# VHH binders against EKC/KEOPS complex subunit cgi121 (cgi121), part 134

Target 1, 174 residues: EKC/KEOPS complex subunit cgi121 (cgi121), of Schizosaccharomyces pombe (q9p7j3)
Amino acid sequence: MILPLFPETQVHVFVYENVSNCAAIHEQLISQNPIYDYAFLDAATILYKKQVYSAIIRALEDRRDEQMKTKTIHSEVILSLSPKTEISSAFRQFSMTKKSKNIVVVKIDSKLTEEEEFERLDKLVEGNRVEFSDEELQKLIDFKVLKKNYKLDPSTLENPLASILSSIALRGYS
Key: E = the ipSAE of ESMFold2; O = the ipSAE of OpenDDE; V2 = 0.75 times the mean of E and O plus 0.25 times the DockQ between their complexes.

## First folded at step 15 (VHH)

Design ql24 (from qk3 with D31E P107E; framework vhh_6qgx_2; at its last look DockQ between E and O 0.92; V2 from the best seeds 0.80)
Fold by OpenDDE, look of step 15:
Order: sequence, then structure tokens, then C-alpha cells
Structure ql24 (fold): chain B 174 residues (1-174), chain A 123 residues (1-123)
Amino acid sequence: as target 1 above (174 residues)
Amino acid sequence: QVQLVESGGGLVQAGGSLRLSCAASGFTFSEYAMAWFRRAPGKEREFVAAITYTGSSTFYTDSVKGRFTISRDHAKNTVSLQMNSLRPEDTAVYYCAVTYAWDYHTERAYDYWGQGTRVTVSA
């Protein structure tokens, strides 16, 4: 897909459920295997498509403005999901873990079609691809984790999207 | 409370060896990557070496490759830096650091730091 604000940057987002090899993937990530050049997110922490898009956009804006806090655009996406400024905390909050079962995978700067990218990624992920939609994401979310990550309370739970997007947008400004 | 305590620094002659150690506490050791940074006089702090959560992979700055070896002991919750063939340019305060991320070369990725141990290499 192409984002209107970044027409020269192709982005792909994939959702996998019942992934059996997250531990193996995690090992490759921590070893910085370039074949795994994606942002691997724990789906338990993602409720909305707009949450992911907002993080992607912020990461791309940071790159555009030469204000990235991390070394890679994918790490910046992970950071951008967090209301916290600490990179390590963002990874702890949102990145895939060895124990994850459902994941959201983001590819920035893809030179491949969505299908081609999927074929490539499918060799790395042993799970079932599902639609990237709010409907599918809400099946995978852990609300306890979500509430914790964004410090949601009864007042903000009435409109959790607004609260989440505000947290992402205002990170570092509060 | 997270604590990182470095030890093993000292004065050595060029060509000599030192082994630095960092004792870690206050967090689940096996879930975090460990690294060494150093700050030479008049210079900014720079990455030296990192080791992954399990020790499966290590990373080094170019200037120390082949001379320095980072390792970790999960039983003791320690990370070590074996420094061989030391050079005067290795003179610095060496810091132990911990991160959950795998952005190992990024100083900002490390949330916890030790107080440092001084290494002086004479010509």
C-alpha cells in the first residue's frame, strides 16, 4: 500500500494468528538477521489499524525530518507505538516476544508487491494469515495489556482510539 | 532496582590484557541484552561490544574486533569483556549497559548504565 503522505514509500502490513515459531523468529531478530528486516509486533497490543498506521506515519516523519531515535525504520515503528520515549520500554511493550502467538508484521520501503512480500514473509512465519482489519485485530487483542500500555481508564475507554492516537502523537511532548 | 556494577579496570601496558566484569541485578537477566560502552578523554561515549539475550550472537565495534571478547554468565548474572592486545587508544572509562531492544549500537536504546570502570593503557 501507499500512504498519501508518503507516496514514494511502499508499506505492507500482515497479520498472522497461531504462529508456532515466534521463538525462532525472535532469535533471528535479536541476532539482527537482515532477512528479518520487518517490524514484528505482538498482536495482543494492537487494537486498531489506525494505531499501526499512526506509528508508521510517525516513524516516516521522523525519518523525513532526520529525527529518528532508533537505527532502523522498523525499530522506529515499534518506538512510535509507545507513549514512552524509552526504546527499550517500547520494545518490551509492543514487540513480538518468544511467547507471542499472534503477530502484526510491518514492512517499510518494500520493493515488492503485497503478494510477493507475503510469499517472502510466509517462508519466515509459520502461522495463518488473516485480514489486516479492526475486526480481526480485536479478536487478538489483550485488553489488559492494551490498558496497561496506554494507561487507559474508564474515561478514556469510551473512545480508546482517540486516546491511543493521542498517546502516540504526543509522545515526548507531555 | 536495577544495578550494574563494573570491575576489573586498571593500568596496563600496551599489548597487555584486562578482563572487565559487570554484575547485574534487579531485572531478569536472561531477557536483556548486555553491552559495553566506553568514553575516552575528550571524546563521546561509543559502543564497544554487545551480546544478545542468550549469548547466541555478539557484536563489536571495528576497532576492537579480534582483540576484545564479550561474554555473559547467566548463572552469575554477569557480563564480561576480555580485552587483549590493548592499545593506548583503548584508554577510557568502560560502562556496562542493559537493553531489552536489539538496537545494540544505539546508545539511547540502553536504559540502565553502570558507573564505569577506568582502563588506562600506557605506551
Scores: ipSAE 0.869, ipTM 0.926, lowest interface PAE 0.5, mean pLDDT 95
Fold by ESMFold2, look of step 15:
Structure ql24 (fold): chain B 174 residues (1-174), chain A 123 residues (1-123)
Amino acid sequence: as target 1 above (174 residues)
Amino acid sequence: QVQLVESGGGLVQAGGSLRLSCAASGFTFSEYAMAWFRRAPGKEREFVAAITYTGSSTFYTDSVKGRFTISRDHAKNTVSLQMNSLRPEDTAVYYCAVTYAWDYHTERAYDYWGQGTRVTVSA
């Protein structure tokens, strides 16, 4: 897909459930293997498509404005999901871990069609691709984790979207 | 509370060796990478070396490759830096640090820092 403010930037988002090799993928990420240059997110932390798109937009805005805090656009997406500025804690809260079971994978600056990128990614991930949709994401979310990550109170848990998006947009101010 | 304590610094002649050690207390860093940075007189703090929490990969700044070796002891919650063939240019305060992220060269990615140990290499 192409975002209106970033017309030259191709982005793909994939969702996998029942991933059996997250520990192996995680080892490749910490070893900085360039074949794994994606943002691998724990799906337990993602409730909405707009949550992911807002983090992507924030990361792209920071890159455009030379305000990135991390070295890659994909690590910047991980940071951008967080309401706080601490890089290490953002990774701990949102990135895929060796114990993750369901993941959301983001590729920014892709030169490939969605299906070509999927073919490459599918060689790396041992799991079942599902649609990137609010319906599928809602099956994979852990609401206890979501509440903790965004400090949601009971009054907002019925429809937390606005609170989450505001946290992403206002990172560093609240 | 959380502390990182470096040791092993001192005065050494060029061509000599030192081993730095960093002990972590007050927190278990079993899933954290550990790293060494240094600050030479009049310079900004710079990355020296990092090791993944598994110990499977190590990373070094170019000027120390082949001379310095980073290692960690998971059971003792420590990281070490073996520094061989030391040069006057290696004179600096050496700091250990830990991060959960894997952007190892980025100073801002590190959560906790030691107070540093001074290494002086005389000509």
Scores: ipSAE 0.655, ipTM 0.859, lowest interface PAE 1.5, mean pLDDT 90
ESMFold2 (binder alone), look of step 15: mean pLDDT 82; pTM 0.839

Design ql3 (from qk3 with S56K; framework vhh_6qgx_2; at its last look DockQ between E and O 0.87; V2 from the best seeds 0.74)
Fold by ESMFold2, look of step 15:
Structure ql3 (fold): chain B 174 residues (1-174), chain A 123 residues (1-123)
Amino acid sequence: as target 1 above (174 residues)
Amino acid sequence: QVQLVESGGGLVQAGGSLRLSCAASGFTFSDYAMAWFRRAPGKEREFVAAITYTGKSTFYTDSVKGRFTISRDHAKNTVSLQMNSLRPEDTAVYYCAVTYAWDYHTPRAYDYWGQGTRVTVSA
């Protein structure tokens, strides 16, 4: 997939359910194994496709503007999901952990088609791919986690998407 | 409250050794990486070494590879830095720090910092 504002940047997003090897993947991430250079997100924190796309766009904007705070574009996506500027907290709140069950996986700057990237990723993830859609994401979300991560209260629950997207776009001011 | 307390600094001649230790209290960092940074006079903090929470991977800045060894003890919630073959350019205040992220050489990625321990290496 190509985002209109970043026509030279190919992005793929995959969703896996019932992943049995998150602990092994997490070890590879913390060891900085380049084969695992993706953003691995805990699906329990993701309710909308637009949530993920907004974080990707924010990370790409920060890279374009030389304002990235993290080492890789994929770690920048993790930070960009957070309403706060603290890198360690963003990873704790949004990244896949050794205990995660379902994940969203983002590849930015891919040189492969979606199916070629999936073939590579499927060798790393022991789980079942599902569609990247709001319908599937809704089945995997933990609303208690979502409310905590974005400080959603009764007023903001009327339109949680707008509140979440605003938090991503305005990080540091909320 | 969370505290990181460094110890083991001091004055040593070039070629000598020191072992730094950092004890964490007020929080258990079982899922956090632990790292050492240093600040020479007039300079910003620079990354020295990090160890993953599992202890299976370690990372070092190039100038200390082969001379420094980072290790951790999960039971005591401590991290250590064995510094061998010390050089005058290793003179600095050494800080321990912890992060949940894996951007190890980025100071901004670290949640908590110790107050530092001074290491002076004389020619």
Scores: ipSAE 0.695, ipTM 0.874, lowest interface PAE 1.3, mean pLDDT 91
Fold by OpenDDE, look of step 15:
Structure ql3 (fold): chain B 174 residues (1-174), chain A 123 residues (1-123)
Amino acid sequence: as target 1 above (174 residues)
Amino acid sequence: QVQLVESGGGLVQAGGSLRLSCAASGFTFSDYAMAWFRRAPGKEREFVAAITYTGKSTFYTDSVKGRFTISRDHAKNTVSLQMNSLRPEDTAVYYCAVTYAWDYHTPRAYDYWGQGTRVTVSA
């Protein structure tokens, strides 16, 4: 897909459920294997498509403005999901872990079609691809984790999307 | 409370060796990657070496490859830096750092730092 704000940057987002090899993927990530150049997110922490897009946009803006806090655009996406400025905290909160079961995978600067990218990624992920939609994400979310990550309370739970997007947008400004 | 305490620094002649050690406490040691950074006089802090939380992978800055070896001991919650064939340009304060991320070359990825140990290499 192409984001209107970044027409020269192709982005793909995939959702996998019942992934059996997250530990193996995690090992490749910490080993910095270039083949695994994606943002691997724990789906338990993602409730909305707009949450993911907001993080992607912020990461791209940071790159555009030469204000990236991390080394790679994908790590910046992970950071951008967090209301906290600490990189390690963001990774702890949102990145796929060896214990994850469901994941959201983001590819920035793809040179491939969505289908081609999927074919490549499918070789790395042992799980079932599901639609990237709010409906499917809602099935995978852990609300306890979500509430913790964004410090949601009864007042903000009425409109959690607004609260989440505000947290992402205002990170570092509060 | 997280604590990182470096030791092993000192004065050595060029071509000599030192072994730095960092004792870690206050967190689950096995969940975090460990790294060494250094800051030479008049220079910025720079990455030296990192080791993954499992200890299976290590990373080095180019200038120390083949001379320095990073290792960790899970039983003792320590990370070490074996420095061989030391050069005057290796003179610096060496810092131990810890991160949950895998952005090992980025100082900001590290949330906790030791106080440092001074290494001086004479010509």
Scores: ipSAE 0.706, ipTM 0.873, lowest interface PAE 0.7, mean pLDDT 95
ESMFold2 (binder alone), look of step 15: mean pLDDT 82; pTM 0.832

Design ql5 (from qk3 with S57Y; framework vhh_6qgx_2; at its last look DockQ between E and O 0.95; V2 from the best seeds 0.00; counts 0 for: grease 26.2 > 24.2)
Fold by ESMFold2, look of step 15:
Structure ql5 (fold): chain B 174 residues (1-174), chain A 123 residues (1-123)
Amino acid sequence: as target 1 above (174 residues)
Amino acid sequence: QVQLVESGGGLVQAGGSLRLSCAASGFTFSDYAMAWFRRAPGKEREFVAAITYTGSYTFYTDSVKGRFTISRDHAKNTVSLQMNSLRPEDTAVYYCAVTYAWDYHTPRAYDYWGQGTRVTVSA
């Protein structure tokens, strides 16, 4: 897809459930293998499509404004999901781990169609692709993790979207 | 309480060797990558070496490749930096640090830092 504010930037988002090889993928990420240059997110931390798009937009804005804090645009997406500025904490809270079961995968700056990118990614991920939709994401979320990551209180937990999106948009403005 | 304690610094003649050690406590050491950074007088911290949480991959700044070796010992909860063929430009305070991320070059990616150990290399 093309985001209106970033017309030269093609973005693809994929969701996989029941992934059997997260430990192997994680090994490739820590080794900095360029074949794995995607943002691999733990789906247990993602409830909304807008959550992911907001993080992508924030990362692209920071790149445009020369304010990126991490080495790659994909690592910047991981940071951008966090309400805080600490890079290591953002990875610990939102990135896929060796123990993850379900993942959301983001590719920014793709030169491939969605189908071509999927064909490449599907060779790397051993799991079942599902639709990137709020309906599928709600089946994969861990609400305890979501509450912890965004410090949601009981009054917010029934409709947490606004709190989550403001955390992403307003990080660093105090 | 998280603690990182460096040791092994000192004065060494050019061409000599030192081994730095970093003892870690107060967290799950096996989940974190570890790195060494250094700061020469009047300079910013610069990346020296990193080792992944498994120990399977190592990364080095170009100026130390082939001379320095990073390693970790999970049983002792330590990380070491073997420094061979030392040069006067290696003179710095060396810091141990840990991160969960794989952005190893960037000081901002690191959660915890040691107090540093001084290495002085004389001509």
Scores: ipSAE 0.601, ipTM 0.833, lowest interface PAE 1.7, mean pLDDT 90
Fold by OpenDDE, look of step 15:
Structure ql5 (fold): chain B 174 residues (1-174), chain A 123 residues (1-123)
Amino acid sequence: as target 1 above (174 residues)
Amino acid sequence: QVQLVESGGGLVQAGGSLRLSCAASGFTFSDYAMAWFRRAPGKEREFVAAITYTGSYTFYTDSVKGRFTISRDHAKNTVSLQMNSLRPEDTAVYYCAVTYAWDYHTPRAYDYWGQGTRVTVSA
């Protein structure tokens, strides 16, 4: 996938459900294994495609502007999902954990086709790939976690997307 | 309230050894990576060593590899830095830090910092 604002950057997003080896994946992430150079997100925290895209775009903008707060573009994606400026907090809020069951995986700067990237990633993730869509994400979301992460209240629950996107866009400015 | 309290600093001759300790409280110790940073006079704070939440992996800055060893004690909620073959350039205030992230070399990734303990290595 190519983003219009970043035509030279190829991005792939994958969704897996019923992942059995999240603990093993997590171990590789904390060891900084370069083979696992992805953003592994807990699907329980993701409700919309636009939420993911907004985070990706923000991360890419930060990189473009040499304003990245984290070491890697993938960690910047994780940070960009959060309304908070603290990196560690963003990881706690949105990154895959050892106990995660469903995940969203983001690859930035891929040199592979989507299918090729999937084949590579499929060797790392033991789960079922599902479509990256709002419909599928809605099946995996934990609304309690979502509400907590973005401080959603009854007045914003009717249109949580607007609130989420605002939180992402205005991080550090509110 | 999160607290990180460093100890073990002091004056030592070149070639000597020190063991720094950091006592952690106020959070689930076993869920977080721990690290040591240092700030020498006139220099910026720099990464020294990190250890993952289980202790399975350790990371070191190049200048201390083979001389320093980071370890953690889950029973005591402590992280330690064994410093051997100390050099004058190791002189600094050493800080303990905690993070949930795995950007271990990035100071901004760390949630909390200790007050620091001073290490002075004489020639």
Scores: ipSAE 0.897, ipTM 0.943, lowest interface PAE 0.5, mean pLDDT 96
ESMFold2 (binder alone), look of step 15: mean pLDDT 82; pTM 0.839

Design ql6 (from qk3 with S57H; framework vhh_6qgx_2; at its last look DockQ between E and O 0.96; V2 from the best seeds 0.00; counts 0 for: pae E 2.1 > 2)
Fold by ESMFold2, look of step 15:
Structure ql6 (fold): chain B 174 residues (1-174), chain A 123 residues (1-123)
Amino acid sequence: as target 1 above (174 residues)
Amino acid sequence: QVQLVESGGGLVQAGGSLRLSCAASGFTFSDYAMAWFRRAPGKEREFVAAITYTGSHTFYTDSVKGRFTISRDHAKNTVSLQMNSLRPEDTAVYYCAVTYAWDYHTPRAYDYWGQGTRVTVSA
């Protein structure tokens, strides 16, 4: 897809359920293998498409403005999901771990069509691709984790989207 | 109470060797990647070396590659930096640090830092 403010930047987002090889993928991430240069997110932390798009936009804005805190745009997406400024805690809270079962995968600056990128990614991920949609994400979320990551209280639990998006947008100002 | 305590610093002549150690406590040592950074007089902290949480991979800044070796001992909760063929430009305070992330070269990525150990390399 193409975001209006970033017309030269091709972005793809994939969702996989029942992934059997997260431990192997995690090993490749910590070794900084360039073949695995994607943002691998734990789907248990993602409830909305807009949550992911907002993190992507924030990362791209910070790159444009020379305000990135991490080395790669994909690590910046992981940080951008967090309401806090601490990089290590953002990874702990939002990145895929060796114990993850369902994942959201983001590729920024792709030179490939969605289907070409999927063909590459599908060789790396042992799981079932599902649609990137609020319907599918809702099946994979862990609401306990979501509440903890964004410090949601009872007043925001009925419609947490605005609170989550505010946390992403305002990171660094609170 | 997270603590990282460096030791092994001192004065050494150029061409010599020194082994730094960092003792870790108050957290699950095996969950974290560990790194050494250094700060020369009047300069910013710079990345020296990192080792993954399992010890399976290591990373080095170019200027120390082939001369320094990072290692970790899960039984003793320590990380070490073996420094060989030391040069005067290696003179700095060396800091041990830990992170859950894999952005190893970025000081902001690190949760906890030691107080540092001074290394002085005389010509």
Scores: ipSAE 0.515, ipTM 0.798, lowest interface PAE 2.1, mean pLDDT 90
Fold by OpenDDE, look of step 15:
Structure ql6 (fold): chain B 174 residues (1-174), chain A 123 residues (1-123)
Amino acid sequence: as target 1 above (174 residues)
Amino acid sequence: QVQLVESGGGLVQAGGSLRLSCAASGFTFSDYAMAWFRRAPGKEREFVAAITYTGSHTFYTDSVKGRFTISRDHAKNTVSLQMNSLRPEDTAVYYCAVTYAWDYHTPRAYDYWGQGTRVTVSA
């Protein structure tokens, strides 16, 4: 996938449900294994495709502007999902945990086709790939977690996308 | 309230050893990675060592590899830095820090910092 604003950067997003080895994946992440150079997100925290894209775009913009707060573009994606500026908080809010069951995986700067990247990733993730769509994400979301992460209230729940995107866009400015 | 309290600093001769300790409280210790940073006079704060939340992995800056060892005690909620073969260039204030992230070399990734303990290595 190519983003219009970043035509030279190939991005792939995958969704897995019923992942059985999140604990093992997490161990590799905390060990900084370069083979696991992805952003592994807890699907329970993701409601919209645009939420993920917004975070990716923000991360890419930060990189373009040499304003990254984290060491890696994938960590920056995690940070960009959060309305908070604290890196550690963003990880707590959005990153995959040992107890995660469903995940969203983001790859930035891929040199592979989507299928090739999937084949590589499929060796790392033991779960079922589902379509990256709002419909599938809605099946995996934990609304309690979502509400907490973005401080959604009854007035914003009517249009949670707008609130989420605003939170992402205005991080550090509110 | 999160608290990180360092101890064990002091004056030591080159080639000597010190063991720093950081007592952590106010958070679930076992969920977080712990690290040591240091700031030498006239220099910026720099990464020294980190240990994952289970202690399964450790990370070191190149200049201390083979000399320093980071460890943690889950029962006591402490992280330690054993410093051997100390050099004058190791002179600094050493800080304990905590993070949920795995961006261990990035100071901004850490939620909380201790007040520091001073280590002075004489020639």
Scores: ipSAE 0.890, ipTM 0.938, lowest interface PAE 0.5, mean pLDDT 95
ESMFold2 (binder alone), look of step 15: mean pLDDT 82; pTM 0.834

Design ql7 (from qk3 with T52A; framework vhh_6qgx_2; at its last look DockQ between E and O 0.94; V2 from the best seeds 0.79)
Fold by OpenDDE, look of step 15:
Structure ql7 (fold): chain B 174 residues (1-174), chain A 123 residues (1-123)
Amino acid sequence: as target 1 above (174 residues)
Amino acid sequence: QVQLVESGGGLVQAGGSLRLSCAASGFTFSDYAMAWFRRAPGKEREFVAAIAYTGSSTFYTDSVKGRFTISRDHAKNTVSLQMNSLRPEDTAVYYCAVTYAWDYHTPRAYDYWGQGTRVTVSA
């Protein structure tokens, strides 16, 4: 897909459920295997498509403005999901773990079609691909984790999207 | 409270060896990557070496490859840096650091830092 604000940058987002090899994937990530050049997110922490897109846009803006805090655009996506400025904290909050079962995978700067990218990624992920939609994400979310990550309270739970997007947009400005 | 305490620094002649150690506490050691950084006089802090939380992967800056070895002991919650064939340009304060991320070369990725241990290599 192409984002309107970044027409020259192709982005793909995939959702997998019941992933059996997250531990193996995690091993490749910590070893910095370039084949695994994606942002692997724990689906338990993602509620909305707009949450993911907002993080992607924030990361791309940071790159455009030469203000990236992390080494790679994918790690910047992970950071951008967090209301906190600490990279390590963002990884703890949002990145896939060896114990994850459901994941959201983001690819930025893809040279492949969505289908081609899926075929490539499908060799790495042992799970079931589901639609990238709010409906599917809502099935995978852990609200306890979500509330913790974004410090949601009963007043903000009425419109959690607004709170989440504000947290992402205002990171570093509080 | 997270604590990182470095030790093992000192004065050594060129070609000599030192072994630095960092004792970690206050967090789940086995979940975090550990690294060594150094800051030479008049220079910025630079990455030296990192080791993944499993110990299965290690990373080094080019200038120390083949001379330095990073290792960790999960039983003792320590990370070590064996420095062989030391050179005057290795003179620096060496810092131990911890991160949950795998952005090992990025100083900002590290949550906590030790106070450092001074290494001086004479010509």
Scores: ipSAE 0.887, ipTM 0.937, lowest interface PAE 0.5, mean pLDDT 95
Fold by ESMFold2, look of step 15:
Structure ql7 (fold): chain B 174 residues (1-174), chain A 123 residues (1-123)
Amino acid sequence: as target 1 above (174 residues)
Amino acid sequence: QVQLVESGGGLVQAGGSLRLSCAASGFTFSDYAMAWFRRAPGKEREFVAAIAYTGSSTFYTDSVKGRFTISRDHAKNTVSLQMNSLRPEDTAVYYCAVTYAWDYHTPRAYDYWGQGTRVTVSA
């Protein structure tokens, strides 16, 4: 996929459920293996496609404007999901962990078609690919985690999308 | 009360060695990377070395590779920096820090910092 404001940037997003090797993937991430240069997110923290796209757009805007806080664009996506600018906390709250079961995987600056990127990623992830859709994401979310990550009260939990997207868009202006 | 306390700094002749230690208390950082940064007078903190929470991967800035060794002891909740073949340009205040992220070179990625220990390397 190509976002209108970033015409030379190809982005792919994949969702896997029942992933059995998150611990192995996590070891590769912490060792900075370039083969694993993706944003691996815990699906328990992601309720909407728009949540992921908003974080991607925010990360790309920050790169364009030379305002990135992290070393890689994929780390910047993880940070951009957070309502705050603390990098360590954003990773703790949103990144895949060794105990994760379901994941959302983002590739930015892909030089491959979606199917080619999937073939590459499928060799790394031992799990079942599902559609990147609100329907599938809603099956994987943990609402207690979502409430904590975005400080949602009972009223906003009824319709949390606007609050979440505002948090992502306005990060750092507080 | 989360606290990181560095020790082992001091004055040493060029070519000498020092071992820095950092003890963490009030929290166990078993899932955190630990790192050393340094700040020379009038300069920003710069990355020195990091060790992943598993201990399986270590990272060094180019100027210290082969001379410095980072290690950690999970049982003691400590990280150490063995500094060999010291040079005057290694003179700085050395800080230990911890992060959950794997953005090891970026000071902003670290959410807990020690107060620092001074290392002075005389010619």
Scores: ipSAE 0.607, ipTM 0.836, lowest interface PAE 1.7, mean pLDDT 90
ESMFold2 (binder alone), look of step 15: mean pLDDT 80; pTM 0.821

